# Ledger of designs, part 15: VHH binders against Sushi domain-containing protein 2 (SUSD2)

Target 1, 195 residues: Sushi domain-containing protein 2 (SUSD2), of Homo sapiens (Human) (q9ugt4r445to639)
Amino acid sequence: RLASAFGDPHFVTFDGTNFTFNGRGEYVLLEAALTDLRVQARAQPGTMSNGTETRGTGLTAVAVQEGNSDVVEVRLANRTGGLEVLLNQEVLSFTEQSWMDLKGMFLSVAAGDRVSIMLASGAGLEVSVQGPFLSVSVLLPEKFLTHTHGLLGTLNNDPTDDFTLHSGRVLPPGTSPQELFLFGANWTVHNASSL
Short names: E, the ipSAE of ESMFold2; O, the ipSAE of OpenDDE; V2, 0.75 times the mean of E and O plus 0.25 times the DockQ between their complexes.

## First folded at step 10 (VHH; framework vhh_7mjh_2)

Design y2 (from w2 with Y100R; at its last look DockQ between E and O 0.72; V2 from the best seeds 0.00; counts 0 for: pae E 2.2 > 2)
Fold by ESMFold2, look of step 10:
Structure y2 (fold): chain B 195 residues (1-195), chain A 122 residues (1-122)
Amino acid sequence: as target 1 above (195 residues)
Amino acid sequence: EVQLVESGGGLVQPGGSLRLSCAASGFTFSSYSMSWVRQAPGKGLEWIGRIYSGGSTDYNPSLKSLVTISRDNSKNTLYLQMNSLRAEDTATYYCARHPRWGSYGPDAFDIWGQGTTVTVSS
């Protein structure tokens, strides 16, 4: 199953729910206890090509770790308009190679504008640049059914529980804009859990 | 031509230290995970440890306290530091390349060096 986040930021959950959440900070896109998979993203105002900030927010960085794997962060490269990859908090150079065999994951970079990550579980991420923000896609194999939480929803073929709070409370269908913001804010990353 | 060439072997006294080198050529060294493997006379192969392209390492638990694997991607060189050597560490030491992930499986080796011999003896 595929979920995505792009634009300002528009989310499509694993079960197909669409929503927009204009938060600012670091958020949990996905947690899956099955493999200890964690995907976090940073949302902030973007910088347009003319130097002004966007009115809304979007994703500017995404980080991933599964179990005891290496930690990879992909973020917008400030002045180049491409992507910058950090491995365990250190910037990587791709002048010599376009792929790396990392602990627990395989990393591939295409032309500086797309980063693909395959995890040992079979989960995959693809990150690209779209305007002032990142576009992020997450692909999960079927073994993750009933095992996901976060802004990308609960993968269980039931979109009615995609807005599940950290407490386990489910926001009802037809959730108001204020309650959608509560859902997004509920999945804020705090210092102790930050990748 | 893809090659791995080990060097640095020789005679070492018990309790001593030795650093082995593995020079890689003919491929993009910085992309690949690498391992050290050894074979004592008359024995089977014993995996020592693996270093991933980013520098993370995994070690055989029985050897972990004795060895450190490192790499210098700018020199296409893999290293094995061995300390507190014992007679049982006498072996031929090989460097080996793991295949690209997804091609053959995570534990296979597709390229081997010729090996360098370490003898620990008084």
Scores: ipSAE 0.436, ipTM 0.802, lowest interface PAE 2.2, mean pLDDT 83
Fold by OpenDDE, look of step 10:
Formats: structure tokens, C-alpha cells, sequence
Structure y2 (fold): chain B 195 residues (1-195), chain A 122 residues (1-122)
């Protein structure tokens, strides 16, 4: 099942719910206790090619870890228009390699603007540059049904519970933009949990 | 041609230390996970440990305190540091490459070296 986040930023949950959340900070895209999968994203104003900062926010970094796997962060490179990949907080070089076999994950980089991550659980991520922001796609196998939380929703073929707060409280469909902002803000990553 | 060549084996006294090397060629070494495996005379293969391309390591719990695996990607070289060697550490030591997406165990390798022999004896 596929979920995605793109633009400034628009979200499509695993169950197909669409919403926009323009918070600034670090947020939980996905948590799954099944494999201790964690996907986090940083949202901040973008920088246009002419050096101007965007008014809205977008994703500028994505970090992923599953269990005791390595931690991979993909972020926009400063004013280069490309991607940087960090492994356990260290910047990787892909001058001589296009892929890496890491602990608990497989990493591949294409054309300097797209990164694919395959996790041991079968989960997958694709991060790409689109304009001044990142696009993120998360693909989960069926075993993750009922086991996901975060901005990308609960994967259970029920879109009515896609706005589930960290507490487990479910906001109804048709929630107002103001309440959706609070929903997004509810999934802020605290410093201790930041990948 | 893809090749792994171990070196550094030899005779060492009990309690001694030894550092083995594995020189890789014919492939992008820095992309691959590598393992050390050993085979004692008359015994089966024993997995020692694995190092991922990024430098993370996994070890056989029975050997973790005695071995350290490292790599130098700039030299296409894998290392096995062994300390406090015992007679039971006498074996032929192999380096092996993991496939792009593999698991643990002796059956999870796609390329092997010819091995280097370590003899621990007084």
C-alpha cells in the first residue's frame, strides 16, 4: 500500500485520504510498532532557484529507521538542487557508488535527485526532489495492516480513522483546516525521538 | 574478475593477537557487506561477523569479545582483528561477500576468498 507526501505539503494516506498540513518542524510520517519502523520528515520553507524563500513549508528532509537498522536521512542539498544522504548522521558520498547494503536496509541513489530505501521488513521509501521540496512515497506490505500511525494514517482500509492522534483519538472525516493543523502538530517529533 | 584474497595468517602463540586482511577487487567494494567465516580442522563453517557497507557490524555472540571487523573502502580491504587467541581459534579464515540484499549465515554469500590459515600453538 502506498502513501505519499509532496509539495507544500500535501499528504495522501495509505487509505487514500488527502489533506494539507503546513507546519514547520519535524513530524512523524509513520510509526509501526510491528517492526519498530519510524519515518520522520522535516518541514520548512524552501529556497527557490533564485534564492528567494517560499512562503509555505515543504518537506526538506526525511529520516528512516527500522528496529536496530542504520539511520538514513535524505535531505535537500544546500542550494545545489540535489540530495544529500546521511548515514547515522554522517554525509555519504556517492561519487563511486550508486547503492549501499546497510544494516537493515538497502539504499540506492539515482541521478542525484532520487533515493530509494528498501527495509528488511519489506517496507520501501522513495525520496525525490520536486521543485524546492522533497516528495516522499512509502510502500508497505500487507503485514502492516492495522499497525501504522502518524501523518500517513492507519493502514486498515478505513479512511475514516486516518486522522488518528498520538493519543489514539480519531478526528472525524471533514475535519476543518484548523483542526487538521492541530492534527499535524500533534505528530511533532520531540527532540529525544528525532532520528 | 571479482576476487577476494585473504592474508595475514600464520603461527601465533596462545594469548597473542593477529590481524587478517582481505583484499577485494573487480567490484565496488564500498557498496557491499562483507563477512569473515572460519573453518577449523574437521569442523564445519563458523560465521565470525559481518560489516555493512556503512561500517555497522554484527558479530557471532561467542566471538564478539575477541574479534573486531573493520574496513577501509579507500583500499578495498576488509580486516579482522583477533585478540587473546586460543588453540580452538586454529582455522582457515575466509572473507566472503554478501549479495546486494542478503541474510546472515554461510549460505548467504556469493563470493569467497581462498582463505588464510591461522595456527594457534605454543
Amino acid sequence: as target 1 above (195 residues)
Amino acid sequence: EVQLVESGGGLVQPGGSLRLSCAASGFTFSSYSMSWVRQAPGKGLEWIGRIYSGGSTDYNPSLKSLVTISRDNSKNTLYLQMNSLRAEDTATYYCARHPRWGSYGPDAFDIWGQGTTVTVSS
Scores: ipSAE 0.811, ipTM 0.901, lowest interface PAE 0.5, mean pLDDT 93
ESMFold2 (binder alone), look of step 10: mean pLDDT 86; pTM 0.857

Design y3 (from w2 with G54A; at its last look DockQ between E and O 0.89; V2 from the best seeds 0.00; counts 0 for: pae E 8.1 > 2)
Fold by OpenDDE, look of step 10:
Structure y3 (fold): chain B 195 residues (1-195), chain A 122 residues (1-122)
Amino acid sequence: as target 1 above (195 residues)
Amino acid sequence: EVQLVESGGGLVQPGGSLRLSCAASGFTFSSYSMSWVRQAPGKGLEWIGRIYSAGSTDYNPSLKSLVTISRDNSKNTLYLQMNSLRAEDTATYYCARHPYWGSYGPDAFDIWGQGTTVTVSS
């Protein structure tokens, strides 16, 4: 099942719910206790090619870890317009090869603007540069049904519970933009849990 | 041609230390996870540890305190540092390549070196 976040930023949950959240900070896209999968994203104003900042926010970094795997962060490269990949907080070089076998994951880089991450659980991520922001797609096997939470929702084929707060409280469909902002903010990553 | 060549084996006294090397050629070494495996005389293969492309490691719990695996991707070389060697550490030591990520078990390796022999004796 596919969920995605892109643009300014627009979210499509695993169950197909659409919403926009323009918070600035680090947020939980996905957590799944099943495999201790964690996907986090950083949202910031973007930098246009002319050097000006966007008014809205977009994703500028994505971090992923599953269980005791390596921690991988994909972020926009400053000034180059491409991507940087960090392994456990250190920048990786892909000048000699386009793929790497890491602890608990496999990475491939294409054309300097797209990173694919495959995880041991079968989960996958695709991170790509689109304009001043990142686009993120998360692919989950069916075994993750009922086992996800975060901005990308609960994967259970029920879109009515996609706005589930960290507390477990579910906001109804048709929630106002103001309440959706609070929903997004509710999934802020605390410093202690930041990847 | 894909090749792994171990070196550094020899005779060492109990309590001594030894550093083995594995030289890789014929493939992009930096992209692959590598393991050390050993075989004592008359015994089966024993996995020592694994190092991933960028340096993360996993070890056999029974050997973790005695071994350190590292790599130098610029030299296409894998290393095994062994300390406090015992007689039971006498074995032929092999380096082996993991052909794909998540490879475990009997099919975990596709390329092996010829091995280097370590003898721990007084």
Scores: ipSAE 0.418, ipTM 0.753, lowest interface PAE 1.2, mean pLDDT 93
Fold by ESMFold2, look of step 10:
Structure y3 (fold): chain B 195 residues (1-195), chain A 122 residues (1-122)
Amino acid sequence: as target 1 above (195 residues)
Amino acid sequence: EVQLVESGGGLVQPGGSLRLSCAASGFTFSSYSMSWVRQAPGKGLEWIGRIYSAGSTDYNPSLKSLVTISRDNSKNTLYLQMNSLRAEDTATYYCARHPYWGSYGPDAFDIWGQGTTVTVSS
């Protein structure tokens, strides 16, 4: 199953629910206790082609760790317009190779603007450049059914519970834009849990 | 054409230290995870630890206080540092390549070195 986040930023959950959450900061896209999988993203204003900032926000970085794997961040390159990949906060070089076998994950980089990450659980991420922002897709095997939380929702073939807060409370269908912001803000990354 | 060649084995006294090397050739060493494995006389294989492309490591819990695995990708060389050696550490030590990310178990390795023998004895 696939979920996505792109644009300003627009989210499509694993069960197909669509929403926009124009927050600024770092957020939990996905947590899955089954494999101790954590995916976080940073949302901030982007830079348009004429050098000015966008009026809204979008994703500019995404980070992932599963269990005791290496921690990988993929972010927009400030000066070059492509992507940077960081391993434990150190920028990796792909000039001599287009892939790396890391602890608990495998990285592949294409043309500096697309990064694929394969995790030991079978989960996968694809990150690409989309205008001034990132586009991220997350693919999960069926074993994650009923085991996911975060902005990408609960994978259980029931979209009515995709807006589940940390507390377990479910926001109802037809939630207003203000209430969707509550859902998004509820998944803010705190300093102690930041990747 | 693909080869792994261990060196640095020999006789060492109990309590001593030894560093083994594994020279790799015929493949892009920096792209692959590598392991050290040992086999004591008359015993089965015992996995020591693994090092990933960028230098992260996993160790056999029973050995983690005794060993350190490192690599120098610029020299295509894998290292095993062993300390506080005991007679039970007498074995042939092999380096081995993981062919795929996530390869585990008895078929985890596609290329093995010939081994280097370490004997711990007075």
Scores: ipSAE 0.012, ipTM 0.467, lowest interface PAE 8.1, mean pLDDT 80
ESMFold2 (binder alone), look of step 10: mean pLDDT 85; pTM 0.848

Design y4 (from w2 with Y104W; at its last look DockQ between E and O 0.76; V2 from the best seeds 0.00; counts 0 for: pae E 2.6 > 2)
Fold by OpenDDE, look of step 10:
Structure y4 (fold): chain B 195 residues (1-195), chain A 122 residues (1-122)
Amino acid sequence: as target 1 above (195 residues)
Amino acid sequence: EVQLVESGGGLVQPGGSLRLSCAASGFTFSSYSMSWVRQAPGKGLEWIGRIYSGGSTDYNPSLKSLVTISRDNSKNTLYLQMNSLRAEDTATYYCARHPYWGSWGPDAFDIWGQGTTVTVSS
């Protein structure tokens, strides 16, 4: 099942719910206790090619870890318009390699603007540069049904519970933009939990 | 040609230390996970540990306290540091490449070195 986040930023949950959340900070896209999968994203204003800063926010970094796997962060490179990849907080160079066999994950980089991450659980991520922001796609196998939470929702083929707060409280479909902002903000990453 | 060449073996006294090297060529070393494996005389192969391309490691629990695996991707070289060597550590030591992500079991390795012999004796 596919979920995605892109643009300013627009979210499509695993169950197909659409919403926009333009908070600034680090947020939980996905957590799954099943495999201790964690996907986090940083949202901040972007920098246009002409040097101006966008008024809205977009994703500028994505970090992923599953269990005791390596931690990979993909972020927009400053001034280059490309991607930087960090492995356990260290910047990687892909001048001589396009892929890496990492602990618990496989990493591949294409053309400097697209990163694919495959995880041991079968989960996958694709991160790409689109304008001043990142686009993120998350693919989950069926075993993750009922086992996800975060901004990308609960994967259970029920879109009515996609706005589930960290507390477990479910906001109804058609929630107002103001309440959706609070929903997004509710999934802020605590500093101690930041990947 | 893909090749692995071990070196650094030799005679060492009990309690001594030894550092083995494995020089890789013919492939993008920095992309691949690598393992050390050993074979004592008359015994089967024993997995020592694995290092992923990024430097993370997994070890055989029985050997974890005695060995450290590292790599220098800039030199295409894999290392095995062994401390507090015992007579039972006498073996031929091999480095081997993991051909694909998550490779384990019988298909865990596709390229092997010729091995370097370590003899621990008084």
Scores: ipSAE 0.686, ipTM 0.862, lowest interface PAE 0.6, mean pLDDT 94
Fold by ESMFold2, look of step 10:
Order: C-alpha cells, then sequence, then structure tokens
Structure y4 (fold): chain B 195 residues (1-195), chain A 122 residues (1-122)
C-alpha cells in the first residue's frame, strides 16, 4: 500500500484520503510500532531559483529509521535544485556510486534526482524533487495493516479514521481546512522523537 | 574480475594483536557490505562480523569485545583488528562480500577471498 506527500504539501494517505497541510516544522508522516518504523518530514518555505523563500510551505526533507537501522535523511540541496542524502547526519557522495547497502536498508540514487530506500521490513520510500519541494512516496507491505499512525493515516482499508490524533481520537469526515491544520500540528515531532 | 585478497596473517603470541587487510578489486567496493569469517582447523565457519557500506558494524556477540572491523573506501580495503589473541583464535580468516541487493536479505556471500592464516601460540 502506497501513500504520498508532494506539492504544498498535498497528502494522499494509505487509504486514499486527500488533504493539504501547509505547516512549518517537523512532522510524523508515519509511525509503526510493528517494526519500530519512523518517517518524519520537514515542512518549510522553499527556495526559489533566485534564492528567495516561497510564501507557502512544502516538504524540504524526509528522514527514516526502522528499529536500529542507519538513519537516512533526504533533503533539498542548498546550492542546487537536486537532492542531498545524509547518513547518520553525514552527507553522502554519489559521484562514483549509485547505491549503498546500509544497516537495515538499501539506498539507491537515480541520475534524475530520485532516491529510493528499501527497508528490511519490505517498506519502501521514494523521494524526488517537485519544484521548490520534495515529493515523497511510502510503500508498505500488508503486514503493516492496522499498525500505522501519523499524517499518512491509519492503514486499515477505512479512510474515515485517517485523521486520527495522538490520543486515538478520530476527526470526523468533512473536517474544515482549519481543523485539518490542527490535525497536522498534532503530529509535530517533539525533540525526544526527532530523527 | 571480482577479487578479494586477504593479508596480514602469521604467528602471534597469546595476548598479542594483529590487523588483517582485505584488498578488493573489480567492483564498486564502497557500495557493498562486507564480512569477516574464520575457520579453525577441523571446524566449521564462524562469522566474525560485518560492516555496511556506510561504516555501521554488527559483530558475532561472542567476539564483539575482541575485534574491530573497519573499511577505507578510498583504498578499497577492509580491515580486521584483533586484540588479546588466544590459541583458540588460530584459524584461516576470510573476507567475504554480501550479495548486491543487501546484507539484510538471505545471508549468503557471493565472493570470498583465499584466506590468510593466523596462528596463536607460544
Amino acid sequence: as target 1 above (195 residues)
Amino acid sequence: EVQLVESGGGLVQPGGSLRLSCAASGFTFSSYSMSWVRQAPGKGLEWIGRIYSGGSTDYNPSLKSLVTISRDNSKNTLYLQMNSLRAEDTATYYCARHPYWGSWGPDAFDIWGQGTTVTVSS
């Protein structure tokens, strides 16, 4: 099952719910206790070609760790329009290689600024550039059914509970844009949980 | 041609230290996870540990305090540092490459070196 986040930022949950959340900060896209999988994203104003900030926000970085795996961050490159990959907080070079076998994950980089990460659980991430922001796709195998939380929703074939708060409370269908912003803010990364 | 060549073996007194090297050629060394494996005379293979492309390591719990695996991707070289050696550490030591798709899949090595022999005796 696939979920995605792209644009300003537009989210499509694992069960197909669409919403937009234009916040600034770090957020939980996905948290699954089954494998201790954590995917976090940073939303902030983008950098236009002339170096000026955009007025809206979008995803500029995504980070992933599963269990005690290496920690990978993919972010917009400060000096170019491409992607920068960090391994355990250190920038990687892909000048002479296009893939790496990391602890708990397999990382590959396509020449067109597309980064793919396959995790030992079978979960996968694909990250690419979309204008001033990132596009992120997350693929989960079926064993994650009923085990996900975060902005990408609860994977259980029921889209009506995709706006589930930390408390377990579900926001009803027809939630206003202002209430969706509060849902997004509810999933803010706290310092102790930051990757 | 893909090749792994171990070196640095020899005679060492008990309590001594030794660093083994493994020179890699014919493939993109920096992309692959690598392992050290040893075989004592008349015994089966014993996995020592692995180092991933990014430098993270996993060790056989029984050997963890005695060994350190490192790599220098600019020299295409894998290292095994062994300390406080005992007679039971006498073995042929091999470096081995994990399969292309990753070391967290089925644990089979697709390329082996010829081995270097370490003898620990007084």
Scores: ipSAE 0.371, ipTM 0.771, lowest interface PAE 2.6, mean pLDDT 81
ESMFold2 (binder alone), look of step 10: mean pLDDT 85; pTM 0.853

Design y5 (from w2 with P106S D107E A108Y I111Y; at its last look DockQ between E and O 0.73; V2 from the best seeds 0.00; counts 0 for: pae E 2.8 > 2, grease 26.2 > 24.2)
Fold by OpenDDE, look of step 10:
Structure y5 (fold): chain B 195 residues (1-195), chain A 122 residues (1-122)
Amino acid sequence: as target 1 above (195 residues)
Amino acid sequence: EVQLVESGGGLVQPGGSLRLSCAASGFTFSSYSMSWVRQAPGKGLEWIGRIYSGGSTDYNPSLKSLVTISRDNSKNTLYLQMNSLRAEDTATYYCARHPYWGSYGSEYFDYWGQGTTVTVSS
């Protein structure tokens, strides 16, 4: 099942719910205790090609870890408009290779603007540059049904519970923009949990 | 053509240390995970440890305290540092490449070196 986040930023949950959340900070896109999968994203104002800062926020970094795997962060590169990839907080160079066999994951980089990550569980991520922000797609196998939470929702073929707070409280469909902002803010990553 | 060439083996006294090298060629070394494996005379293969392309490592729990695996991607070289060697560490040591995308739960390899022999004896 596919979920995505793109733009400033627009979210499509695993169960097909659409919403926008323009918070600034680090947020939990996905957590799954099944494999201890964690996907986090950083949202910041973007910088347009002319040097102007965007009015809204967008994703500028994505980090992923599963279990005791390596930690990979993909972020927008300053000045170049491309991507930087960090492995365990160290910048990687892809001058000699376009892919890497990492602990618990497979990493590939294409054309300097797209990164694919395959995880041991079968989960996958694709991060690409789209304008001044990142676009993120997360693909999960069926075994993750009922086992996800975060901004990308609960994968269970029930869109009515996609706005589930960290507490487990479910906001109803049709939640107001103000309440949706609070929903997003509820999934802020705490410093100790930041990848 | 993929080539793996081990070196550094030889005779060492008990308690001694030894550093083995594996020179890789014919592929993008920096992309691949590598392992060390050994075979003692008359015994089966024993997995020593694995190093991923990014430098993370996994070790055989029985050998973790005695070995360190490292790599220098700029030199296309894999290393095995062994300390406090014992007679039971006498074996032929092989470096092996993991395939493009490894299976988790078991170790398998697609290429091997010819091996380098280590003899621990007083």
Scores: ipSAE 0.815, ipTM 0.902, lowest interface PAE 0.5, mean pLDDT 93
Fold by ESMFold2, look of step 10:
Structure y5 (fold): chain B 195 residues (1-195), chain A 122 residues (1-122)
Amino acid sequence: as target 1 above (195 residues)
Amino acid sequence: EVQLVESGGGLVQPGGSLRLSCAASGFTFSSYSMSWVRQAPGKGLEWIGRIYSGGSTDYNPSLKSLVTISRDNSKNTLYLQMNSLRAEDTATYYCARHPYWGSYGSEYFDYWGQGTTVTVSS
């Protein structure tokens, strides 16, 4: 199953629910206890050519770790360029290679503007540049059914519980903009959990 | 043509240390995971450990205190540092390449060196 985050930032959950959460900070896109999978993203205003900030936010970085795997972060290299990949907080060079066999994951880079990560569980992450922001897609094999939490929702073939808070409380479908902000803010990354 | 050439073996006193090298050529070394494997005379193969492209390592738990694996991607070289050696560490030591990880889904090795012999004896 596919979920994605793109644009300002617009989210499509694993069960197909759509929403926009215009936050600023670091957020949990996905946690899955089954494999100890964690995917986090940073949302920031974009920067225009004249140096001013956009009025909305979008994703500028994504980080992933599964179990005790290596930690990979993919972020915008600049406002008009491609992507930069960090391995365990160190910038990687892809001048002599387009792929790496990492601990717990396989990383490949196409032309500096598309990064694919395949995790040992079979989960996949694709990151590309979209205007001033990132586009992120997450693919999960069926074994993750009923095991996911975060902004990309609960994968259980029931979109009515995709807005599940840390507490387990479910916000109803048709949630107001104020209540969607509660959902988004509920999944804020704290320093101890940051990748 | 993929080649792996081990060096640095020889005679070492008990309690001593030795650093083995594996020179790699014919492939993009920095992309691949690599392992060290040893074979004592008359015995089967024993996996020592693995180093991933980015430098993370996994070790055989029974050998973890003896060994450190490192790599220098700029020199296409894999290293095995061994300390506190004992007679039972006498073996031929091989470097081995893991295949393209995503294509096989397994931990088999697709290329091996010829080995370098380490003898631990007074």
Scores: ipSAE 0.344, ipTM 0.759, lowest interface PAE 2.8, mean pLDDT 81
ESMFold2 (binder alone), look of step 10: mean pLDDT 85; pTM 0.856

Design y6 (from w3 with S53A; at its last look DockQ between E and O 0.72; V2 from the best seeds 0.69)
Fold by OpenDDE, look of step 10:
Structure y6 (fold): chain B 195 residues (1-195), chain A 123 residues (1-123)
Amino acid sequence: as target 1 above (195 residues)
Amino acid sequence: EVQLVESGGGLVQPGGSLRLSCAASGFTFSSYSMSWVRQAPGKGLEWIGRIYAGGSTDYNPSLKSLVTISRDNSKNTLYLQMNSLRAEDTATYYCARHPRWGTSYGPDAFDIWGQGTTVTVSS
C-alpha cells in the first residue's frame, strides 16, 4: 500500500485520505511497532531558485530507520537543488557508486534527485526533489495492516480512522483545517526521538 | 573480472594477534557488504562477521570479543583483526562478498569468495 507526502505539504494516507498540513518542525510520518519502523520528516520553508524563501512549508528532509538498521536521512542540498544523503549522521558521497548495501536496508540514488530505500521488512521509500521541497512515497507490504500510525495514517482499509492522534483518539473525517493542524502538530517529533 | 584475494595468514603463537587483508577488484567495493568466514581442518564453515557498505558490522557472538572487521574503501580492502589467538582459531580464512541486498546467511549468502589465507596458531 502506498502513502505519500509532497508539496507544501499534501498528504495521502495509506487508506487514501487527503489532507494538507503546513507545520514547521519534525514530524512522524510513520511508525510501526511490528518492525520498529520509523519514518520522520522535517518541514520548513523552502528556498526558491532565485534565493527567495517560500511562504509555506514543505518537506526538506526525511529520515528512516527500522529496528537496529542504519539510519538514513535524505535532505535537500543547500541551494544546489539536489539531494544529500546522510548515513548515521554522516554525509555520503555517491560520486563512485549509485547504491549501497546497508544494515537492514538497501539504498540507491538516481540522477542526484531521487533516492530509493528498501528495508528488510519489505517496506520501501522513495524520496525525490519536487521544486523547493521533497516528495516522499512510502510503500508497505500487507503484513503492516493495522500496525501503522502517524501522519500517513493507520493502514487498515478504513479511511475514517486516518486522523488518529498519538493518544489513540480518532478525529472524524470532516475535521476542520484548524483541527487538522492540531492533528499534524500532535505528531511532532521530540528531540530525544529524532532520527 | 571480479576477484577477492586474502593475505596476511601465517604462523602465530597463542595469545598473539594477526591482521588479515582482502583485496577486492573488478567491482565497486564500496557498495557491497563483505564477510569473513573460516574453515578449520576437518570442520565446516564458520561465519565470523559482516561489514556493510556503510561500515556497520555484525559479528558471530562467539567471536565478537576477539575480532574486528573493518574496511578501507579507498583501497578496496577488507580487514580482519584478530586478537588473543588460540589453537582453535587455526583455519583457512576467507573473505566473501554479499550479493546486492543480501539479507540471508544461508548457502546463498555470498556470491564471490577469495582463495583463502591460512592461519596457524601454535606454540
Scores: ipSAE 0.865, ipTM 0.924, lowest interface PAE 0.4, mean pLDDT 94
Fold by ESMFold2, look of step 10:
Structure y6 (fold): chain B 195 residues (1-195), chain A 123 residues (1-123)
Amino acid sequence: as target 1 above (195 residues)
Amino acid sequence: EVQLVESGGGLVQPGGSLRLSCAASGFTFSSYSMSWVRQAPGKGLEWIGRIYAGGSTDYNPSLKSLVTISRDNSKNTLYLQMNSLRAEDTATYYCARHPRWGTSYGPDAFDIWGQGTTVTVSS
């Protein structure tokens, strides 16, 4: 099952719920204890190609680790709006290769504007540039059913619990903008758990 | 032609150290995981360890304290550092390439092997 985050960040959960959360900081997109999968993203104001700053926020970086795998971060590059990949917090230089066999994952890069990551569990991420921000897609195999948490929701074929707080409390569908901000802020990454 | 060539073997005294090299050519070395494997006289193959494209390593637990695997992607070279060598470390040492993820070789199959370099630990 597919979930995504893109634009001024519009989220589509694994069960199809659509929402917008205009926060700033680092957030948990997905945690799945089944495989110890963690996906985190940074939301911040963007810089347009003409140098102006956007009014809202969007995703500018995403990081992933599964179990004791290598840690991969994909972020917007400073100069051109393309993508930059970090491996265990060190920038990778892709000179001769478009793919790498990493610990616990397979990484491939297309032309500097799309990065694909396949995890040992079968989970996959695709990251691309969209305007001043990233577009992120996460694909999960069936074994993750009932095992996900975070901004991309609970994958259980029931969208009514997609707004589940870290505590386990569920916000109902039709939640006010103030309560959606609480949901988003509830999944903030603290420094000790940052990838 | 895809090729792996080991070097650095020879005679070494017990307690000594030795660094083996594996020169890679004919493929994009920086994309692939690599392993060292050894074969003592009259014995089967023994896996020593693996280094992933990004530098992370896994080791045979029985050898972990004795060896260090590293790579220099700019030189297309894989290294095996061995310390505190003993007579039982006498073997032919091979470097081997793991196949690209998603091929039919399986997780521990190797698709390319070097010719080996012989290490003899003897007084």
Scores: ipSAE 0.493, ipTM 0.817, lowest interface PAE 1.8, mean pLDDT 83
ESMFold2 (binder alone), look of step 10: mean pLDDT 84; pTM 0.844

